# VHH binders against Beta-methylmalyl-CoA dehydratase (mch): the designs that were tried, part 6

Target 1, 351 residues: Beta-methylmalyl-CoA dehydratase (mch), of Chloroflexus aurantiacus (a9wc34)
Amino acid sequence: SAKTNPGNFFEDFRLGQTIVHATPRTITEGDVALYTSLYGSRFALTSSTPFAQSLGLERAPIDSLLVFHIVFGKTVPDISLNAIANLGYAGGRFGAVVYPGDTLSTTSKVIGLRQNKDGKTGVVYVHSVGVNQWDEVVLEYIRWVMVRKRDPNAPAPETVVPDLPDSVPVTDLTVPYTVSAANYNLAHAGSNYLWDDYEVGEKIDHVDGVTIEEAEHMQATRLYQNTARVHFNLHVEREGRFGRRIVYGGHIISLARSLSFNGLANALSIAAINSGRHTNPSFAGDTIYAWSEILAKMAIPGRTDIGALRVRTVATKDRPCHDFPYRDAEGNYDPAVVLDFDYTVLMPRRG

## First folded at step 23 (VHH)

Design X3 (from W2 with G54E)
Fold by OpenDDE, look of step 23:
Structure X3 (fold): chain B 351 residues (1-351), chain A 120 residues (1-120)
Amino acid sequence: as target 1 above (351 residues)
Amino acid sequence: EVQLVESGGGVVQPGGSLRLSCAASGFRFSEYSLYWYRQAAGIERELIARINSEGSTRYVDSVKGRFTISRDNSENTMYLQMNSLRAEDTGLYYCAKPFDWYNEDTFDIWGQGTLVTVSS
């Protein structure tokens, strides 16, 4: 019908195209409550206003990943409604702190296009920017997705693959906190380990697992106003490749982040998303485990109170991570690995 | 390591029947769609049947009504019952799974195949 939106297919995208995404979203305490109920995050910064105030904020801020999911969800109807797969992220940078009452909106620019050899699909690269009601950037990132063609005979666009940063430089990180050693309560934070205590190459098994329920991952995805059909419509998906609904990859990210509290409790917030891969699909009934590796320790220029840790968190389904499953000798991911997430967190330093 | 091993091929007369098996290992069998391909001499490999994790099946028209794809998750085995075989069904038959989880048509993992010869 003429009034319904079938979404964009690969051939509909144009290099340099700017897309304004519907709908602005005011984040409320209700959203925070639901997010907490879904993932059980225990990070002190987002759990306690007094704790956040001790770091110079007015109140407990919105969780970095909740911001990400909300900004991301708005892009789905225009970017990835007809996507086969979300391929990756790069250059994720968090900006202004988000609080309940803030209204977020998202715009995207097509920055790359590459038709696949099969001629039936192509990769779309987009730069997405989330802003608040004051037009302050709260998050920006690059995402690329594999999208179906409506017409297999449509001409291939000129191949343009954007330069993707390996990581966000420390100089580009937004550091909205001020840490006083005298005021930072380690007991309340849940760990005595600070930036100085971690070593590059250190691996941490987060031990616990969380089983995904159908209602939960769907509720989460709805919370983010993500409309991807594969997450919801069993009537269609039961006839599809997997015969069931796929879990939104972001759901796995948040589960893994929550699990990472055990071992990384003083990782206050995510400052950057360097890369992310959903290496295998997840489904209801899968139990998610996670482990993390410290990839880098970065001093923040001009700051002695807070540092940055580059972290790789790997999530698995139905496989505990005591042996740190990742890739085999041939470089292939363990079949149980469902997430490879490279991000940068902010963590207080010892005074 | 993912492994797919086909068996059950042989020589059969037109109108005859064969049952192929595919023994799978090295992945969560019950979660994946599985496929049968075949390749006749001098012809490109073609997809002929698919079964998803819930048992939903699809066939190309040339085998529809004659071939039946099935699976036993407890045994990690997929089957292809071939009835009313024709000379044009002659070829090497492959069991396959997708190499990547997001596209059925891009990359497949398959075994060495089993030869089916239909001849009078």
Scores: ipSAE 0.361, ipTM 0.746, lowest interface PAE 1.5, mean pLDDT 94
Fold by ESMFold2, fold request of step 24:
Structure X3 (fold): chain B 351 residues (1-351), chain A 120 residues (1-120)
Amino acid sequence: as target 1 above (351 residues)
Amino acid sequence: EVQLVESGGGVVQPGGSLRLSCAASGFRFSEYSLYWYRQAAGIERELIARINSEGSTRYVDSVKGRFTISRDNSENTMYLQMNSLRAEDTGLYYCAKPFDWYNEDTFDIWGQGTLVTVSS
């Protein structure tokens, strides 16, 4: 039937094309409960309305990563339904605070195209913007994906690879909190260590591990209305590269963030996604561990109450992180590494 | 560095048997589907058998019932048991794995091949 939508193949994309994605989504308290049950995240900002109010918010906000997954999920039927892999992220900036009751929608622009040498796939670079019901930006980011061609003989488009930022500048961060030392409850936050206590180059093993269940990773991905078939369709994936459904890379991001509470409890929210790579596939039955490195400490202009930390969090499968597995001297990732995630968090300062 | 090394080829009479081995290194062997291909003189390589990470197998019709693909994840080795061999089975046999997860292209990775000759 002409009424079914097969999604886009590589040759269907045009440089400069804009796409308004279907299915705007009102986020509910139920979505928050489901997200929390999947990851067990303990950051007080998103767990406690009184805690959030002490920072100047009306209520506990939606977790930055839940916002990310919902905005991302809107793009999948148009951008990556016929994709093999999500290759990376850049320029991810969180904007207006999102609360239960807000409705999110996403629009994307094709900013780059590159056919691969195999002639069977190509890379599509996309800038996506999520907005709320008041047209305020809640998130923007760039991602690039490897997408199959429908016709291997289709001519290649002119190659355009965009200039990708290394990081979101501190001056572009949204900092929606005010912190009073007299009112900030360190006991409820779960740590006495503030922005001032971390040092560039410090490595933190988050010590705990979490095993992925097949139903859980699929349910999480459906919660975001992410329709990428590689996560769901074993009838097809039995014949694929691995013979199994693969775990959505964003599920690993959220697991790693949740694990990072032990060591980074005062990293209240993610303000930016600077870069990210999904370096190896993950499957149900894998146990995820994580460690983090402080890449930079950044003062926020005009503020002495809150600062930014640029953090690399590395996640592994079936490999504890006491020795900080990462890359070798040639730059090759340790085979156990499944995520290399470079992001910016907001953390209270003493001064 | 990914390596695939085939062995076990040789000369055998029609109706005979051979077992081919593919020793693998440089990747998470247990996670990948694995393939046997063959190439007769003047013909492009053809996929003849596949085994996925869960042990599920597929065969091309010309070998079904005669060849058995298997794997030993503890030894990082894949096998092809070839029974009831025919003259048409003569060729160079390759093991292969699909392109790496990390790689931005889709070229499968191949061994050097092992020669099987079925003749009287």
Scores: ipSAE 0.592, ipTM 0.845, lowest interface PAE 1.6, mean pLDDT 93
Fold by ESMFold2, last read:
Structure X3 (fold): chain B 351 residues (1-351), chain A 120 residues (1-120)
Amino acid sequence: as target 1 above (351 residues)
Amino acid sequence: EVQLVESGGGVVQPGGSLRLSCAASGFRFSEYSLYWYRQAAGIERELIARINSEGSTRYVDSVKGRFTISRDNSENTMYLQMNSLRAEDTGLYYCAKPFDWYNEDTFDIWGQGTLVTVSS
C-alpha cells in the first residue's frame, strides 16, 4: 500500500533536508513511574519534589535521559528505521527543564551524508531538536547512523561530513539550580562527596550489576515510542546477524547512569551528552556493569554553588569493572565493553 | 583479527559421508549466526546452510535431510555433516560469518574453503 511508510533508506536523504517527526508526546507521572521501575535510578533531584524545590525548581523534573529517549524515539521512523547501527552522538545540550504535563516534539535536519565503501550502506548525520509546547528547546543533539541502501546501484550523494564538537562548552550549559549550603541535604542526596572532592583522572567502579530482561528492554524501548524493528521483531531477527533481538543502546545508557549513583550520587543531572559509542551489541541475559572516569572539572562562570564534571562512563557486559575495562594500547575496545559515554553532570560545590 | 579455517574436505564416493569443521577466532562466536556456502567450478557461491546463535537452522532444498549444520560454542567451531553425498555436491565449501558489529562496513567474513570431491 501507498499508505505504509517503510522508512527512509540511505539514498532517500538529502543534505539540508528538514524532517518534522510525528507523534508529539505529553510526558506524564506514569511515564516517570515506568522509567524508575525499569532502571531503579536513585538520584534525588528526579525522585523527590521537596529535594528539587530546595534547588529552586517547582517540583521533581523529568530525568534528562528520559527526555533524551523520548526526543530520540520520535526520530526513529524517519531516520533510523532501516539502520544497522547508531554510530555516535555529539553536541547534546539539554535546555529548558521538563516536568510532567509538558509536551515534546522533535525536528531534525540532515547535516551530512557519506556512502560507505561496501556500496550497500551510508552514514547520515542529523541534528535533532526537541522542543516543549512553548517552543523552548529542551534538547538538541547530533547523531550519525549507518543506514541501508534500498538499491545497491543507486548513485552516491556528494560526501559531506560535518564538523562535530568535542564537547558542549561549559558556557552553553543550562544550569537551572541554585544550591544553598544550608539547605542542601547530603544525607538525602546519598553522598558527602561534592564537586570539590573529585579529581580529574579519578576512576570509580560502580560495583553493582543488572541483568537485562527481554520483555523489559522491549517495554523500555516502546515507552520511548522508538520503533526500530531490530529490538522487537524476532521473526525477522531470527534470520539476522545474531538470531536475537538486540537491546536499544539507550537502554544501556540508562542502566549505566542508574548504576553510577553508587560513586556519583551528587551528580544531580546530566547537562550535556558530549559523545557516545555503542561498541558491542547487548542482549537479554547480559549483566551490565559500569565504571566512570572524571575527564574534566569545569567551573561555571559566576557560580560558586554548583560546578560541572565531564565524565566518561563505560558499561560492560558480564564483566565486573574493578580493573576498569576500556581500550588496549592500540585503541581497540575490550570485547566486554558495550558503551563508551562522555557526558557532563552538574554537582554542588562546597566553595 | 577474525579468522575462519575450514577443514575436513576430501574425496568421497557417491553415497558417502564427510564432516566439515570451521574453527573460528577473533569474535564473540556464540553471539553470531554462521553460514556454510559451496561453490562448484564456474558457478557463483551458494548459501547451503545457516545456524543462528539460538541453534535454529535453515537449509537449501538440495541438501535438506542429507546435511546437518551444528555448532560447539565451547570450542568456537561450526560443523557440516554431509551424508548421502552426490556428484552435484562437489565443490569448495566455505564457512562465513556476518560483518562485525563495530566496523563501518557490511562485508561478511569468509574462510579460504575446503574442497569436497564426490567421485566414483
Scores: ipSAE 0.543, ipTM 0.827, lowest interface PAE 1.9, mean pLDDT 93
Fold by ESMFold2, fold request of step 24:
Structure X3 (fold): chain B 351 residues (1-351), chain A 120 residues (1-120)
Amino acid sequence: as target 1 above (351 residues)
Amino acid sequence: EVQLVESGGGVVQPGGSLRLSCAASGFRFSEYSLYWYRQAAGIERELIARINSEGSTRYVDSVKGRFTISRDNSENTMYLQMNSLRAEDTGLYYCAKPFDWYNEDTFDIWGQGTLVTVSS
């Protein structure tokens, strides 16, 4: 039918094209409750209004990753419905704080195009911006996806690969908190370890594991209004590369963040997503473990109460992380690794 | 470092049986659908059987009822049991897996093949 939309294929994208994504979304306390029930995240900032108020906020904010998933989900029908893979993230900067009652919408711009050697697919680079009802940016990020061509004979566009930032500079971070050493409740936060106590190169095994359930990963993906068919349609997917529904990569990001509480409890919020790679598929029945490495400590200009840590969190499936699984000498990921996530958190400083 | 190594080919009489093996390494074997292809002289390589990660199978009509694909995830090995062999089953048999999860190209990965000759 003319009324159903098959989504965009690689040859449908044009450099500089702007796409306004459908389905603006008002975020509610119900969404928060569902998000918490899916991941069990224990960070006090997003769990406790009194805790958030002690940091200068109006109330407990929406988790950065819930914001990310909602902003991301709006892009799926237009950007990645016919994608084979989400290849990476860059330049993910969180802006204005989001509270229940705020309405989010997303717009994307095509900033790069590259046809692959197979002549059947191409890579689309997009810059997506999520805004609230006052047109304040709540999140912007770049991602690139491998998208199928409709017609293998379609001419390739001129190749444009954008310059991608290595990280979001500390000077660009939004730091909406004020930390009073006298009033910061370490017991409620769940750890005595602050920014000053972590060392670059330190590796932290988060020790615990969480098994993925089929209905729950689909529920999570629907919560974000992410309609990528690979997560839902077993009738089709039983004939695919794996024969199973694939877990949304963002579900793994949220599981890994939640697991990281044990070891990084004072990492109040994610301020930036610098890079991310979904290195192997995940499926229902997999048990996710995680470990983190401190990649950098960054002072925030003009602030002595709060600092930034650049963190790599690696998630594995069915593999505890006491020996820090990652890459071999040739740079190949350990087969158990499902996520390599490079992000920046905000953490109180001592004194 | 993905490797697929076929074995078990040989010369067999019509009506006979043969079991092919595909030993795999360098990837999470249990998660991928796996394929057997064959290539007869002068013919393009053809998919003949598929088994997915949950054990669901598909066959081309010419081998249904005669060939059985199976997998042993504990040994990272796929099998093709070929019964009631016919002269037209002669050819080079390949195992294959779909392109890797993290791969910007969609090229499937192939073994070297094992030769099956059905002759009197």
Scores: ipSAE 0.503, ipTM 0.811, lowest interface PAE 2.1, mean pLDDT 93

Design X3 (from W2 with G54E)
Fold by ESMFold2, fold request of step 24:
Structure X3 (fold): chain B 351 residues (1-351), chain A 120 residues (1-120)
Amino acid sequence: as target 1 above (351 residues)
Amino acid sequence: EVQLVESGGGVVQPGGSLRLSCAASGFRFSEYSLYWYRQAAGIERELIARINSEGSTRYVDSVKGRFTISRDNSENTMYLQMNSLRAEDTGLYYCAKPFDWYNEDTFDIWGQGTLVTVSS
């Protein structure tokens, strides 16, 4: 039927094109409960309204990563339905706080195009913006994806590769919290270690492992209304490169964030996603471990109550992280590494 | 470095059998679908069989019922059992894997090939 949308192929994208994505979504308390059940996250800010209120919020906010997955998921039918790979992220900035009852929608702009040497695929760079019902930005980010061509003989567009930031500058972070020693409950937060106590270069093994279940990762992907059939259509995927449904890379991000509570409990929220690479596929039955490195400590201008930490979190499959698996001397990832995630968290300061 | 090394080729009578092996290294063997191709002199390689990570198989019609693809994930080795061989099966046989998880291209990875000659 003419009514079935096949999605965009590489030659369908035009530089400067704006796409309004379908299916705005009101986030509910039920969505939060399901998200918590899928990952078991223990960060107090998103678990406790009294804790959130002590930081100046109305109530417990929606987890930054749930916001990310919902905003991301709206883009899939238009941007990456015919994609081979999601190649990276840049400039991911979280904005206005999101609460249950808020409605999110996403718009994207094509900011770069590059045909690959194989003549069968090209890379599309997009800037996506998620807004709430008041048109306030809740998240913006850049991603680039390798998308199939419909016609291998289609002429290549002029190559445009955008200038991608290495990180979100500390001056661009949204810092919606106010912290005082009298108001901040270290026992409820789960750690005495604050911004002051971490050192650049410090590596933290989060120790625990979490095994992925097939129904679990599929349910998570559908919770975000992410329609990429690579995650749930085995009839098609049994003929693919792997013969299995592939776990959504964002599911690994959320598992790694949840695991990081043990070692980073006072990392209240993710304020930025600086970059991310999904270095190997993950499948049901894999056990995910993680470790983190402190890449930078950044003072927030005008604030002595809260600071920012730039963190690398590396996730592995079927490989404990006591020896911090990463890259070899040639820069190749250890085969067990499935995620290299560079992000910025907000953490209370002692002084 | 990804390595795919075929072995087991040789000269065989029509109606005979051969078993090809593909020894693999440098990637997570158990996670990838794997392929056998063949190439007769002067023509493009033809995909003849594939096996996915869970053991599901597909064959082109010309070999169906005569060839069996299999894998041993503990040995990082794929096999092609070739029975009821015909003169038309003569050619260079390659094993292959799909392109790596992601990068800027979609080029599959190939072995060096092993020669099968079916003659009376």
Scores: ipSAE 0.525, ipTM 0.816, lowest interface PAE 1.9, mean pLDDT 93
Fold by OpenDDE, last read:
Structure X3 (fold): chain B 351 residues (1-351), chain A 120 residues (1-120)
Amino acid sequence: as target 1 above (351 residues)
Amino acid sequence: EVQLVESGGGVVQPGGSLRLSCAASGFRFSEYSLYWYRQAAGIERELIARINSEGSTRYVDSVKGRFTISRDNSENTMYLQMNSLRAEDTGLYYCAKPFDWYNEDTFDIWGQGTLVTVSS
């Protein structure tokens, strides 16, 4: 149909192209409620206005990942509607704190293109920026996605692969909190462990598992206004490679984050997304477990009240994480691993 | 470790039948699409049949109506029933799974395959 938008195929992308994504989204307490109902997050910062106020905020902010999912979801119709898979993230940096009532919009710039050897698909690299109603950056990240070609005979673009940062430098982190050791309520936070108590190389099994329900992951994906077909259309997906609807990878991220409360309760928010891989697909009926490793312990320049932890959280399906499943001897991911997520959190220091 | 072990090959006369098996291990068998490939002498390996996790099947035209791909998830085994075999069906038959679930066009092939020879 001439009036419908089939989305972009690989050959439609141009290096340097800027895409303004529809539509702006005003986030409300209703969104927060639904998000909470989906993941059961217990982090104090996003659960309690008084707690948030104790850290210098006006109220409980929107969860970092809810912001991410909303900003991300806007890109889907233009970037990944015809995608085979989301390949990874880099350079994710959270900016201005988002509150209920804020309106987010997203733009993306194509910063890399690489046709695959099969000639039928290619990888698109985009730098996406989410802003609020005041044009303040709330989140930026690099994403690359494998996209189908409409015309296999379309000429291959010049290969341009952007330099991807391994991680967001600590100096680039936005730290919107002021922590008073005297006023920080450990009991309310749910853990006595602060930045000082964690060590590089420390591994934490988050123990509990959460089973994914078909309706729930679809509801979550819709909450984010993510329109990727693979998540919704069973009629089509029955004939696809998996024969069922795939769970949005971000859903797994949020599940894992929620689970991480047990062991990382004082991780106030995510300040950066350094890397992320959805290593295997997840489906309804899968039970998600997670464990985390502290990759780096970073003091924030000029701050003694709050520190940064670089964390790798690994999520598995139907595989408890007591033995910290990750990669096999050959370097391949364990078949049960569904997420390898490298991110930086902010955590109060003991002082 | 992912393993795919093909069996059931042999020599058969034109018009005959064979049933190939693929014993799988090292991955969540029921969640993956599985594929049969074959490779004739001097020819590139070709995909001939696919079965997804829901049992939906696809065939190349050359084997359509003659070959039937099936799976038993309880046994982690995939099958290929080959009927009305022809000389051109001669080749080494491989069982495969996706190499990377991000790319459905890339497959891992394990084992030595099983040889099917159709000869008068």
Scores: ipSAE 0.109, ipTM 0.623, lowest interface PAE 2.5, mean pLDDT 93
Fold by ESMFold2, last read:
Structure X3 (fold): chain B 351 residues (1-351), chain A 120 residues (1-120)
Amino acid sequence: as target 1 above (351 residues)
Amino acid sequence: EVQLVESGGGVVQPGGSLRLSCAASGFRFSEYSLYWYRQAAGIERELIARINSEGSTRYVDSVKGRFTISRDNSENTMYLQMNSLRAEDTGLYYCAKPFDWYNEDTFDIWGQGTLVTVSS
């Protein structure tokens, strides 16, 4: 049928092309309940309306990563339905606070194209912007994906590789909280350690592990309305590179964030995604562990109540993290590493 | 660096048997599907057998019932048991794996090949 859409192949993209993605989405309390049941996140800001109100918010906001997955999911049918790999992220800035009842929509722009040496694939660089019902930006980010060509004989486009930022500058962060030292409840937050207590270079093993279930990773991906077939269709994937359905990389990001509560409980929210790399596939039955390193401490101009920490969180499969697995002397990732995630969190400062 | 090394080829009479081995290193062996290909002189390389990470197998019709693909994840080794060999099975036999998860290209990886000659 002419009514079904096979998605875009590499040669279908044009530099500067803008795509308005289908399926705007009103986020509900039901979505929050499903997200919490999948990851068990314990950060008080997104779990407790009284806690959020003590920081100046109307009520508990939607988790930054749930916002990310919903915004990301809208792009998949147009950008990455025929992709082999999601290669990286850059410039991920969270904007306006999102609450249940808000409606999100996403638009993307093609900012780079590069055909690969194999002549069968190419890399598409895309800047995506998620907005709410008032046209306020809730998230913007860049990602680049390896996409199949439909016709191996199609001529290559002119190569354009954009300059990508190393991180979101602290001056660009949205800081929607006000912290009163007298009112900040450390017991409810779950830790006595505030921004002042962490040191650059400090490594934190989050100690716990979580096993991935097949139905749960598929449910999570469907919750985000992400249509990438590699996560759902075993009839096809039995014949694929691995013979199994592949877990969505964002599922690993959310598992790692949830695990990080033990050691980073006062990292109230993610304000930026600076980079990320999905270094090995994950499958149902894998047990995810995580550790984090403090990459930078950043004062927020004009604020002494809240600071920013730049954090690397590394996730592994079937490998506890007491020895901080990462890269070897040659720079190759340890085979157990499935995620290398560089992000910025907001944390109260001592009053 | 991914390495695939075939062995076990040789000269055999029609109706005979050979067992080919493919020793692998440099990747998470147990997670990948693995392949045997063959190439006769003047002919395109032909996929003849595949085994996925769950042990599911597929064969081209010309070898079904005669060839058996298997894997030993503890030794990082794949095998091809070849029985009831025929003259048309003569050729260079390659093991292969699909392109790596992490790289930015889609080139599958092949070994050097091992020669099988079926003649009397």
Scores: ipSAE 0.539, ipTM 0.822, lowest interface PAE 1.9, mean pLDDT 93
Fold by OpenDDE, fold request of step 24:
Structure X3 (fold): chain B 351 residues (1-351), chain A 120 residues (1-120)
Amino acid sequence: as target 1 above (351 residues)
Amino acid sequence: EVQLVESGGGVVQPGGSLRLSCAASGFRFSEYSLYWYRQAAGIERELIARINSEGSTRYVDSVKGRFTISRDNSENTMYLQMNSLRAEDTGLYYCAKPFDWYNEDTFDIWGQGTLVTVSS
């Protein structure tokens, strides 16, 4: 059909190409309600306007990951519609706080291309930027994805692999909160542990598990306006590699983040996404568990009221995390590990 | 460590039958698609059959209607029932799994294979 868009294949991307994604999205309290219903997040900042106001905000903001999923979802029709796998993230930095009523739009730039040895697939690197209605950056990140070729005989592009940061420096973090020790309600937050109480190398089992339902992960993916076919079309996927619909990796991230409330309740928001790996696929019927490790404690220059924690959250399917499953002796991920997520959160200090 | 061990090969007359087995270990067997390859002398290895995690099967035309791929997840074993064997079916038969969960074109480990010889 001349009017339908089959999406881009690997050979369609050009280095330096800028793509404006459809469609701008106004986020509403309805979106927040649905997000809460899907993951049961209990973080006080996003749950309570008075709590958010105590930190200097006008009202409860949109959850960091909901912002991420919305900004990400817009890229899917143009970047990863014909993708085999989402390979990773880097340089994720959250900017302006997002509130209900804000309208987000996303633009991506192709910053790297590398054809795989098989000649049938390649890796596309993109820098994506989400902005609000005032053209303020709310989120930027680098993503690379493996994409199929339409024509196996298409010439390989010049290989360009961008430099990827290991992490977002603390000096680049946006800190939109002001914390008053007198006004910070630990009881309402759900934990007495603040930035000062965590140690580098500390491991936390978040204990609980949540089973993925087919309708729920699809609803979540639609909420984000993510149109990747592998998540929705059982008629096609029944005959494919897995014989079923695969779960959007971001769904696992949000499940793990929600679980992390038990042990990291005062992690107010995500300020940076340093890296992420969807190490194994997830499907409906899988039960997701999670544990976290504190990778770094970072004081924020010029601030004594709030600090940053670099955290690794590992999610597993059908495997409790009491023994902190991660990698085997050879460095390979445990078969049950479905997520390795490295991110930075903001947490109040005791002052 | 991932292991794939093929067995069941042997010498058979044209028109005969063989059943190959692939014993698997070291990975979540039920979650992976599995493949049978064969390699005749002087010819490149070729994919001949696939079974996905839900039991859906695919065959190359040369074996369609004669070969049947199946799996038993409780035993971590895959099978290839070979009927109406022909001389051109002679070769080493290999069991395989994807190296990574997202790419069917790459495989991590190939067994040593089992030899099938069809001769009068």
Scores: ipSAE 0.050, ipTM 0.581, lowest interface PAE 2.7, mean pLDDT 93

